VH-VL binders against q6zmt9r679to764. Designs and how they scored, part 10

Target 1, 86 residues: q6zmt9r679to764
Amino acid sequence: DNLLHWLAEELSEENAESLSSTLPLRRSTIQLIKLKNPDDLTEQIHEFLCFWKKSLPTFTDKLRLLARHLRKIGRSDLAEELKFKW

## First folded at step 7 (VH-VL)

Design n3 (framework fv_ozuriftamab)
Fold by ESMFold2-Fast, scan of step 7:
Structure n3 (fold): chain C 86 residues (1-86), chain A 118 residues (1-118), chain B 106 residues (1-106)
Amino acid sequence: as target 1 above (86 residues)
Amino acid sequence: EVQLVQSGAEVKKPGESLRISCKGSGYSFTSYWMHWVRQAPGQGLEWMGGIYPGDSYTGYNQKFKGRVTISADKSISTAYLQWSSLKASDTAMYYCATEGLYEYFDYWGQGTLVTVSS
Amino acid sequence: AIQLTQSPSSLSASVGDRVTITCSATSSVSYMHWYLQKPGQSPQLLIYDASNLETGVPDRFSGSGSGTDFTLKISRVEAEDVGVYYCQQYSYWPYTFGQGTKVEIK
């Protein structure tokens, strides 16, 4: 979860909105996370990532999927760093 | 097939604790949000909060935050609404409702009447 | 929180009448649902996302609207349509309901 917190610190507000739209999260879940953490962007992003991770089957290659989402939002640089840290 | 069955009516005194339940069946309990909605006598519907049982993620209407606790037990597919200290103003019908894929309250429990009086 | 105001608060209709209920929101919403609570029963979904008819609901019911103003219509009211109708916005936390519109049949 150390890695997901690092990612949350590296993502901008623009990245957060893009990520929340590309991650398969329910709209109600996104809104609830924002309501709980209205002034803490890092915590919002961290919760998005944690909830997404929890939603995946055990056999899922989570690293590869996360890297794919990062590339989709224009953060290929973070996707490359992710291979190092995962 | 999809059913929400709530616990029976309760008659309590101010200051007493209470926990009411809502048991889901016929669907994947941990995959959908369960919400609590209250209706005071002769009044309209009011959303209290909800829980995603898969990870116990909760959200509350600020009006009820700190006054009630919403929880769930995955092993028996049951959601709970709990008061540590009831007030007369808590007298109401309490409904549980689950949302489907389209994010509306498509299944409702039969309701639990809670009466708080001296 | 988004406040929903319904109009009228109550109405009395004759079987076969056209019934119109409105719901006004203090801010623009994307998702508005309509529920009916028949006497002594739990609420039941009629219309979701402003205009979509829920499966099993008679086609005499219809919904419309966007932004801040939404409408529920019953083209030819039946005796079984007695109850309280509620609009509900599902766009923002906390979810809110209108105060309800009581429909009675003469």
Scores: ipSAE 0.000, ipTM 0.601, lowest interface PAE 13.1, mean pLDDT 84

Design n4 (framework fv_ozuriftamab)
Fold by ESMFold2-Fast, scan of step 7:
Structure n4 (fold): chain C 86 residues (1-86), chain A 121 residues (1-121), chain B 106 residues (1-106)
Amino acid sequence: as target 1 above (86 residues)
Amino acid sequence: EVQLVQSGAEVKKPGESLRISCKGSGYSFTDYWMHWVRQAPGQGLEWMGGIYPGDSDTGYNQKFKGRVTISADKSISTAYLQWSSLKASDTAMYYCARHEGYWDSSAFDIWGQGTLVTVSS
Amino acid sequence: AIQLTQSPSSLSASVGDRVTITCSATSSVSYMHWYLQKPGQSPQLLIYDASNLESGVPDRFSGSGSGTDFTLKISRVEAEDVGVYYCQQYDWYPYTFGQGTKVEIK
């Protein structure tokens, strides 16, 4: 959970929009998270990542998938940096 | 049958290089992560890192990053653990173990028999 | 890194006793596995995802727990159950193991 919060702090508003469209989150979930945290982009992104993590099948390699999502949104730098956060 | 077979025991001196191996058989090698787990004499298990042979994606325990290299050769279904310069503190039993990535089980369900590495002057 | 602490560190049991081993994590984890390492052997998987019995493992073994506290139970210990038991989390890198619980038979 601390890793996801660090990541949320590193992502821009443009990254947040891309991430919310590529993560397999329901539109209603995205809307609820934005409504709950209207002036806190970092918390919005953190909750997107937490819901995504909880939605994944049991035994999924979450760090690997997270790195792939980061590369998809153009943040390969953050995907590489994940290697330094464990 | 699914099996992981590791290379034989090694006796080395500090400063020497070493590469040990883990060969998988009976399954699709590129669809499973291969991990390395260390056990120092009389101690518990410690995860070192792993590799997904399908795309060579790697993950390391920060404690071992830069001290060892993990690699794999898909053509012979073999994973490797390599040291450029051994230290006495590298003396341990080294196990390889597999786990299925993505949407399937991540438990280490199959383990190799272990490779004992002894580093002494 | 998430650290796992097992209790007790060692125990001695008589054949037929109930054995209980606990594993406590410093942060909540969703995936906890249990392994047994018999003397001179590689570890073997017993329980995956807290409570699922691995194929081929006797049903006297069971697991439970969630969040930060997990338990492994052996309903009636047998002589062949001697060894060191390890819990292991798979939620975030680095994957971590508990320090181990040594089980001896009297």
Scores: ipSAE 0.006, ipTM 0.614, lowest interface PAE 12.0, mean pLDDT 84

Design n5 (framework fv_daxdilimab)
Fold by ESMFold2-Fast, scan of step 7:
Structure n5 (fold): chain C 86 residues (1-86), chain A 119 residues (1-119), chain B 110 residues (1-110)
Amino acid sequence: as target 1 above (86 residues)
Amino acid sequence: QVQLQQSGAEVKKPGASVKVSCKASGYTFTSYGISWVRQAPGQGLEWMGWISPYNGNTNYAQKLQGRVTMTIDTSTSTAYMELRSLRSDDTAVYYCARDYEWSSDFDYWGRGTLVTVSS
Amino acid sequence: QSALTQPASVSGSPGQSITISCTGTSSDVGGYNYVSWYQQHPGKAPKLMIYDVSNRPSGVSNRFSGSKSGNTASLTISGLQAEDEADYYCSSYTDSSTWVFGGGTKVTVL
């Protein structure tokens, strides 16, 4: 997913910790993703986002929810850019 | 063919401990977690905790913290649940269930082990 | 004890549709798309009917469907049949990395 990979590249280590705590993912899932991708922050974030997306119902407004999560972690700037990239 | 085979029924006195086993077969044991769920006679389901056979990590229900221990023997593909300081209200059918960390499914359940706590 | 709220009983006639609600909070049902439903007949272990809110395991009839709105998940059984008479439990993941069950709903087919 090109958009989610772009987003993963833009997020910092601090953002990754915040995102993993605010996305509705199981803690065991978060642990497994971190273990699978040690010291590869971009891939960890990308897999958090991909798994989160897969967990959503088919007719969910994914863009709107993603923007909301970005605002929660203090990245309103990325939420704003998201409107123009997809 | 996925199977979870549990140990037989137990009768214990208050204050004793019980250790229930759950032997898994038909899948890669370390790829799935094991959750333990109990059900008192005529009552609903109560989650007790889970263990990851991959790394041995556990998480227990708050009410049981300090009384329950879950362990794994990877050489025999067996999960164990030990409950200590038994009370009469611990009388229940105890189930093990396969818990896939990437979804909400407890997709295969053992047949249950009846533990009766009486004087 | 169970933290999720289910009605104690629901009844319907053969061929009818019934719905069972499961209400939690933003720290469980509302926060995660990890809601499952289990069917239990007397003397048997629970059987998984729905996982991840709306997904059916292989072998489960398409008469069973799941949904979620806010803090409430729902199980709908269409074309109700006598063999659907059982206890139904919802379950959700929580902020504490634990699972919580609903109190259970007895479905009676009249």
Scores: ipSAE 0.006, ipTM 0.660, lowest interface PAE 10.1, mean pLDDT 85

Design n6 (framework fv_daxdilimab)
Fold by ESMFold2-Fast, scan of step 7:
Structure n6 (fold): chain C 86 residues (1-86), chain A 119 residues (1-119), chain B 110 residues (1-110)
Amino acid sequence: as target 1 above (86 residues)
Amino acid sequence: QVQLQQSGAEVKKPGASVKVSCKASGYTFTSYGISWVRQAPGQGLEWMGWISPYNGNTNYAQKLQGRVTMTIDTSTSTAYMELRSLRSDDTAVYYCARDWEFSGSFDYWGRGTLVTVSS
Amino acid sequence: QSALTQPASVSGSPGQSITISCTGTSSDVGGYNYVSWYQQHPGKAPKLMIYDVSNRPSGVSNRFSGSKSGNTASLTISGLQAEDEADYYCSSYTDSSTWVFGGGTKVTVL
């Protein structure tokens, strides 16, 4: 949870748009999170990440998948940093 | 023992639709994704798309967008792949495969379903 | 045409080592460490041999190894055996959150 908040603080608005489109979240869920947290980009991203994490099956390698999403949006630097903070 | 049981062979006319089923057993169905891969006779593998049984999210190969729909029924641990507006070049063996921890590592495969599209 | 380029065929004698290449771009093989290799015998479903570039699933012989350099991933089969005769496919993640396969390589054991 604290780690996902740190990550949300590091992501730009462009990163957030890319990430929200690549995370396996329903569009209605994304819309509700945005509506709930207007003008608070960091909190929107944090809630996207928390919901994504909760939506994964229990035995999923969450670090591996999160790193994959970060590399996909062009944030390989954050993917590498996650290895040390996870 | 992990098993993916697919529905039987189908023969369809051009323009028809086909719906292939894939019944999972031997593991927690919602813990793994399902990918669909097809192979035309004598040809290579072609990825069609995947679905998350946990939340129903899908992602399809661009060439098939608009013609394919993937769904799940968690009560029967069954995944479905429907392909519409069939053409002769859709003749292929259609496989479902377990997407290991949603990483695209397909560790268990169904035996395949032959779909023949002919006039 | 396949998204990833593999040689159509590779041949070797028993006991030799062979290598199969899989070439893509920075938007797939070069951009991600999510490359898998599959073995397919005639009339059968594919079998996962390598995942995440170089990792072997349980039950896969250590004669199979994977690597990647730039935009090219490679599968190496050491100590080639008759039962290794099969078609081999590489697969990679893409910038579109999709998976693509290579065209396949027929391995013949002479």
Scores: ipSAE 0.007, ipTM 0.640, lowest interface PAE 8.5, mean pLDDT 85

Design n7 (framework fv_daxdilimab)
Fold by ESMFold2-Fast, scan of step 7:
Structure n7 (fold): chain C 86 residues (1-86), chain A 120 residues (1-120), chain B 110 residues (1-110)
Amino acid sequence: as target 1 above (86 residues)
Amino acid sequence: QVQLQQSGAEVKKPGASVKVSCKASGYTFTSYGISWVRQAPGQGLEWMGWISPYNGNTNYAQKLQGRVTMTIDTSTSTAYMELRSLRSDDTAVYYCARDYDFWSDYFDYWGRGTLVTVSS
Amino acid sequence: QSALTQPASVSGSPGQSITISCTGTSSDVGGYNYVSWYQQHPGKAPKLMIYDVSNRPSGVSNRFSGSKSGNTASLTISGLQAEDEADYYCSSYTDSSTWVFGGGTKVTVL
């Protein structure tokens, strides 16, 4: 879980908007998270990542998929760093 | 230099199991994924599944779910693929291949292949 | 049947440019920039030629290039040479966290 918290701190407001459109989360889930944390972007991002992780089967390589999403939103730098934080 | 050394050819009867090994060298074994891909004679490539040596997570092709098991032994830098309840249509060359790093979705180095023949 | 559609064969003359298509759906080729291409000579293991749509590994000739538009990825071989005669396979990551391959294209140098 430390990795998801670290990522939440590193991602910008622009990254948060990109993540909300690229993570396979329902629109209602995204809206609920934003409503609960309207002025706390770090908590919004952390909740997006936690709900995404919760939605995946246990056999899924979650770190690999997370790196894919980071590259998709233009944060290849964080995808590379993910290896060393883990 | 990166190498993936596979075990030798196998001949099996229908209903038997086969376990193919893939010994990695020339890199940090736990930093890269291992996929298994097979190719029936004269046919194309078919992905079977992958394993993450750093966490042991596996993901198998749906048609093989329940018949295939992939494992690793970090002490010997070896990946294994076991296929059970063999049928004649499992006759193929079985390849192990390295995913460049665990977040890169391609196979940069391949083993030379292991021919598994299933015949009566 | 393969998940990704490739032409069964493509032929060209030495020095010609040829292109191989690889068509999938929005859940694989169209959804991700994670398309790779492999060259396979008879009796040999596949060799990575292109990764992440258009990137070339060290040691692969710059005559090979990759691109993608929508649900279709393409491999282009310029300055076709006799040693390019081989089978070529595309591959893509999918929404299911699995890999799929194309059916393969036999390239013949006439």
Scores: ipSAE 0.008, ipTM 0.635, lowest interface PAE 9.7, mean pLDDT 84

Design n9 (framework fv_patritumab)
Fold by ESMFold2-Fast, scan of step 7:
Structure n9 (fold): chain C 86 residues (1-86), chain A 123 residues (1-123), chain B 113 residues (1-113)
Amino acid sequence: as target 1 above (86 residues)
Amino acid sequence: QVQLQQWGAGLLKPSETLSLTCAVYGGSFSGYYWSWIRQPPGKGLEWIGEIYHSGSTNYNPSLKSRVTISVETSKNQFSLKLSSVTAADTAVYYCARGTYEVLWGDYDYFDYWGRGTLVTVSS
Amino acid sequence: DIEMTQSPDSLAVSLGERATINCRSSQSVLYSSDNKNYLAWYQQNPGQPPKLLIYWASTRESGVPDRFSGSGSGTDFTLTISSLQAEDVAVYYCQQYYDTPYTFGQGTKVEIK
């Protein structure tokens, strides 16, 4: 959880929109999270990541998948740093 | 089969804005990243950037300040704008499909390409 | 950025002979978690767009002749054409998709000797 909070703080507004588009989340879930946390971008991103993580099977390689999503949104620096914090 | 058809202005003067459009036929537009890649005459390939049907973009950092890629999902089209062109921007510009998006990740090698558009920048 | 370097720049091979092209990445494109190499190879004929030949370093794209094969891991990769045919005269490019920006090698021109 602490790691996802750190990641949410590092992601910019530009990254947030890209991330929500690449994570396999329902549009209704994305809209609900945005409505629930107006003007709190960090909390929006944190809830996107938490919902995504909860949707994954127990034996999923979460680090690999998260790193790939970060690379897709142009944040390879965070993907590399995530490897050391995981 | 998937077909990418591209068009746009081929002759530009320095300082103008390059504008190219790519239309996708014969396959799903949604669920894929769509890229622009250029090739100066007689030289290698340079990736410019990509867009998802939602409008989410990733750009090559070397070009990010001058590049805008946009999508018209209702028409299965995506477009490239490159501002403040110089002779160094003279190249064949290709649109291409990134590999299939999957629930658990993405991969970007390019399986379908447009025919290319030669853009010449000269005074 | 990950820099891709090919060797040789040009290669002349007789019909029916083996052609070998090398590609080196400035850092590893092997992802330890899935044990995959994020490396592709393309063929470009004059006046045409590039055509995908190989992805995941060694997986041949559907419809690509079996004389084309890819090998290698980490930072060193090879494209092999086991028996060169006339239609194989082209420029070949490697590409990494491990990280953005996606980058290509400078190309290797294959000609008939």
Scores: ipSAE 0.006, ipTM 0.646, lowest interface PAE 10.1, mean pLDDT 85

Design s1 (framework fv_daxdilimab)
Fold by ESMFold2-Fast, scan of step 7:
Structure s1 (fold): chain C 86 residues (1-86), chain A 124 residues (1-124), chain B 110 residues (1-110)
Amino acid sequence: as target 1 above (86 residues)
Amino acid sequence: QVQLQQSGAEVKKPGASVKVSCKASGYTFTSYYISWVRQAPGQGLEWMGWISAYNGNTYYAQKLQGRVTMTIDTSTSTAYMELRSLRSDDTAVYYCARVPYDYIWDSYEYFDLWGRGTLVTVSS
Amino acid sequence: QSALTQPASVSGSPGQSITISCTGTSSDVGDYNYVSWYQQHPGKAPKLMIYEVSNRPSGVSNRFSGSKSGNTASLTISGLQAEDEADYYCSSYTRSSTVVFGGGTKVTVL
């Protein structure tokens, strides 16, 4: 999704580590994504977000959950911008 | 049918207290916050505070902390704002307004429904 | 003083566009996309015109639009009409979880 790619480009290395700990992804999935994209932080983050989105049940309010994860990692600015881009 | 109905105008002496009511109808009262905003004659809007209709939690503007109390009565879907130790510069129209609270965003974003206002005149 | 700075007055002719600015700091307008705008006619309660910077409530004319750049939010009224003559207030959520208002702008339709 264009929105998740934009978000991946806005997140720093520190944000990526924090985000990987707050998203309910399996550790093995995170490791695989990192191995697949060893020097591409943006693509690593993008794939974290895509796997997270695919893991959610139908009817989940994905925007609100994503915003909460962004707030937990100290990126309330991005959480608020999501509302206008979603 | 979605409305906030406020109590009528009040005239008070300096040092008295006033309690303004705001009765909600046409929506689920406990799903929103109620904010109070006042406007002195010829002046702009001044935010006073908000109260959760869900749990009664309040947050007041620092300037009014200690002399304002906001409460709710969920059985009648009514919010109240009491202002004590009234001064002449408290003369204003007092509005209640509905506030959507975004739990995920932790914000009190905007006032989407307003009461018609209650004029409180403080005069000797 | 009001926490947010608005011009005291703005005027325009019917059919023109006008813009009202609302300037705060990084701890309110700058950091948060929670700017709202209210229209107030004499003797009436304020009416929500714009919320969350650029969204219009149902029933508000598409002649009204909002935007934000840095610490300044703007309300634009296109196709100005006589009925738009009113006071307009901006509002923002703050870092302290409070709400602040601008001083208000009187719009005059010439």
Scores: ipSAE 0.000, ipTM 0.593, lowest interface PAE 12.8, mean pLDDT 84

Design s10 (framework fv_daxdilimab)
Fold by ESMFold2-Fast, scan of step 7:
Structure s10 (fold): chain C 86 residues (1-86), chain A 124 residues (1-124), chain B 110 residues (1-110)
Amino acid sequence: as target 1 above (86 residues)
Amino acid sequence: QVQLQQSGAEVKKPGASVKVSCKASGYTFTSYYISWVRQAPGQGLEWMGWISAYNGNTYYAQKLQGRVTMTIDTSTSTAYMELRSLRSDDTAVYYCARDLYDYIWGSYEYFDLWGRGTLVTVSS
Amino acid sequence: QSALTQPASVSGSPGQSITISCTGTSSDVGDYNYVSWYQQHPGKAPKLMIYEVSNRPSGVSNRFSGSKSGNTASLTISGLQAEDEADYYCSSYTRSSTVVFGGGTKVTVL
């Protein structure tokens, strides 16, 4: 969770839109999170990541999957750094 | 048989709207995204956007933002693409295409199955 | 205008090899391994030939191969055959979570 918060702080406004479109989250979930945190992009991103993580099967390699999503949005730098912080 | 069946050709006047359908069969509809790609006569391919059949999330090409709406009906395994405020340069063959989506991995952004296309002609 | 640059045409004789280039920027081809190639015969829908730079779908001849170096992806067709005469399009994922296509290359078998 602390790691996901650090990651949210590293992601920018540009990354927030790409991330919300590439993570397999329900539209209603995305809208609710945005409405709950209208002026806090960091908290929006953090809640997207937390909800996504909770939706995954128990034995999922969450680190590898998260790294893949980061590469898709152009943040290969964060994907590489992630493996040292997980 | 795995296929995408599209609705028939349409002729529209400038300013009208068109809604093209894409009915999936032979696979689990909700496991894939559907992208829409158009091709003007004698021209190349232009990506319009995608919709997740899993959660209904959409993402549209910036050029078409505000004019396009994509929807799904999971009960009929059908995707729809509506384009509004039609102009003569919207004349094109409109394709739906299957983009692999895994609920774990998300979209793969390549199209392994295509509909046959729907010709939309916009003229006065 | 297309986001990715392809030559307008490429020609070859039966049995020869031809290569089609697809040049983008770091925000599409360079930063991602999500390049795909499509074959389109006149009046037909496109057909996937290569995905994720170099992978072939089942049923696609091993005469077709893909590669990438920097911001340029390439499709190579070896043992060129008459049925390969078609338009070929490259495609890539972008930093903005969109998909873009190249302008297309007409392959002529002489």
Scores: ipSAE 0.005, ipTM 0.616, lowest interface PAE 10.4, mean pLDDT 83

Design s11 (framework fv_daxdilimab)
Fold by ESMFold2-Fast, scan of step 7:
Structure s11 (fold): chain C 86 residues (1-86), chain A 124 residues (1-124), chain B 110 residues (1-110)
Amino acid sequence: as target 1 above (86 residues)
Amino acid sequence: QVQLQQSGAEVKKPGASVKVSCKASGYTFTSYYISWVRQAPGQGLEWMGWISAYNGNTYYAQKLQGRVTMTIDTSTSTAYMELRSLRSDDTAVYYCARVPYDYLWGSYEYFDLWGRGTLVTVSS
Amino acid sequence: QSALTQPASVSGSPGQSITISCTGTSSDVGDYNYVSWYQQHPGKAPKLMIYEVSNRPSGVSNRFSGSKSGNTASLTISGLQAEDEADYYCSSYTRSSTVVFGGGTKVTVL
């Protein structure tokens, strides 16, 4: 998923920790992803986002929810840019 | 009635652990987060962390990382906060508070219902 | 010390309007709309008065209003009444996905 990978590359380590705490993912899922991808922050973030996206109901407005999560972690810039890439 | 009932006052010695309970009633427990906030005598409010009653996901304040554990028991609609390696400066009233939650968005960022507080005194 | 700065005390007479400021940084107050305000009477638990900067819960008097400009949020109490005498705390979500509180403001009704 090219878009989510681009987003993962734009997020800093601080953003990654905030995002993993903010996304409605189970703690065990977060820990498993971290253990699977030690020292690869971009891949950790990418898998958080992919797992989050796959967990959503079929008719969910994914773009709107992702933008809200990005604003919550202080990345309103990415939330605005996301609308042009989704 | 919608309420959070907390366990009674505790007196502990330095180095001990304390576990405070918070029993929810009048709402769907698993549809909310529970946060813990403490207040030392004559001092302000200090956020300790929160736990999702939906999935058990926790996030703790940096200052308390490694000493605090938050858990839930969905069968009794009860949240718990355990603080280890107690120091005299842990003497405080400990509050549990409810945080709105949406399964798509996650937790919100405010506390709409509070327990009455549990006084924990740490003295030698 | 507290992460958010509030004045230690504010006083007013019945019927007046008072304002309590809550100053943070861009990483908590400035970049978000997640400021809440709590009222605490002596010996009591805090009570939510305002959430998400300016929203009022059911049962909270419309004399209480919230606003934000830059890194400073404000709670305004109009038509000040004796029962408003209490400590008031602001709170905000942060970029680190934590919650912080202000140091509290003692409101005295003269």
Scores: ipSAE 0.014, ipTM 0.678, lowest interface PAE 7.4, mean pLDDT 85

Design s12 (framework fv_daxdilimab)
Fold by ESMFold2-Fast, scan of step 7:
Structure s12 (fold): chain C 86 residues (1-86), chain A 124 residues (1-124), chain B 110 residues (1-110)
Amino acid sequence: as target 1 above (86 residues)
Amino acid sequence: QVQLQQSGAEVKKPGASVKVSCKASGYTFTSYYISWVRQAPGQGLEWMGWISAYNGNTYYAQKLQGRVTMTIDTSTSTAYMELRSLRSDDTAVYYCARVPYDYVWGSYEYFDLWGRGTLVTVSS
Amino acid sequence: QSALTQPASVSGSPGQSITISCTGTSSDVGDYNYVSWYQQHPGKAPKLMIYEVSNRPSGVSNRFSGSKSGNTASLTISGLQAEDEADYYCSSYTRSSTVVFGGGTKVTVL
């Protein structure tokens, strides 16, 4: 969880919008998280990542999938850093 | 035109070292990883490790840790694999193979381009 | 022992379909969609036939297809031809971020 919070702190507003569209989250879930955390971008992103992680089957390679999503939104630098923090 | 050209066959005595080269052409060398895979006569494929052509970071198979060194020369788009303290059971064809860089944690996913192989024979 | 289990040999007649299995564990084949297949003719380097379970590289015949169910990946060759006679190796990414290979399957065209 601390890792996902660190990651949320490194992501910009532009990254947040891209990430919310590329993570397989329902629109209603995204809206609820934004409504619950108004004007707190870091907490919004952290909640997106936590919800996404919890939605995956137990045996899923979460690190690899997260890295792919980060690369898709143009943050290959963060994808590379994840290896050392995971 | 995209290819990996490997150095020629080597015959070595037990205890010696061998250094195999792999020269890339036709693509951006630094955008990929290079993996090394060997195959003993009549046997299957064995992964040895990989090196990032971007930053030179390496990861080696546990069985070879301490005996293998992988390096790159970006000025010549060439990867090298050196294996030390050779034993007769190191006799194999050694392949270099290209790995897509965009899968950093899955850099070992698949090998889309292979060199022709370098036969290394270790005998007395 | 190879990390992934393949049958030693599979045979078929021209025009038939054959399937090669590749069985691992949840820590490789089961949990990841990162299985690849390689064809190797005698004296030649391996050639990528399938990547990420079911994708074909440009230039690979559509007679080759890949699939996965649980801990077992499969390569299917339809319309079997004499030129398909070769060794076939599966490979998978693992939870430890390494690569493992199957023991190889010799395909014989009768």
Scores: ipSAE 0.006, ipTM 0.603, lowest interface PAE 12.4, mean pLDDT 83

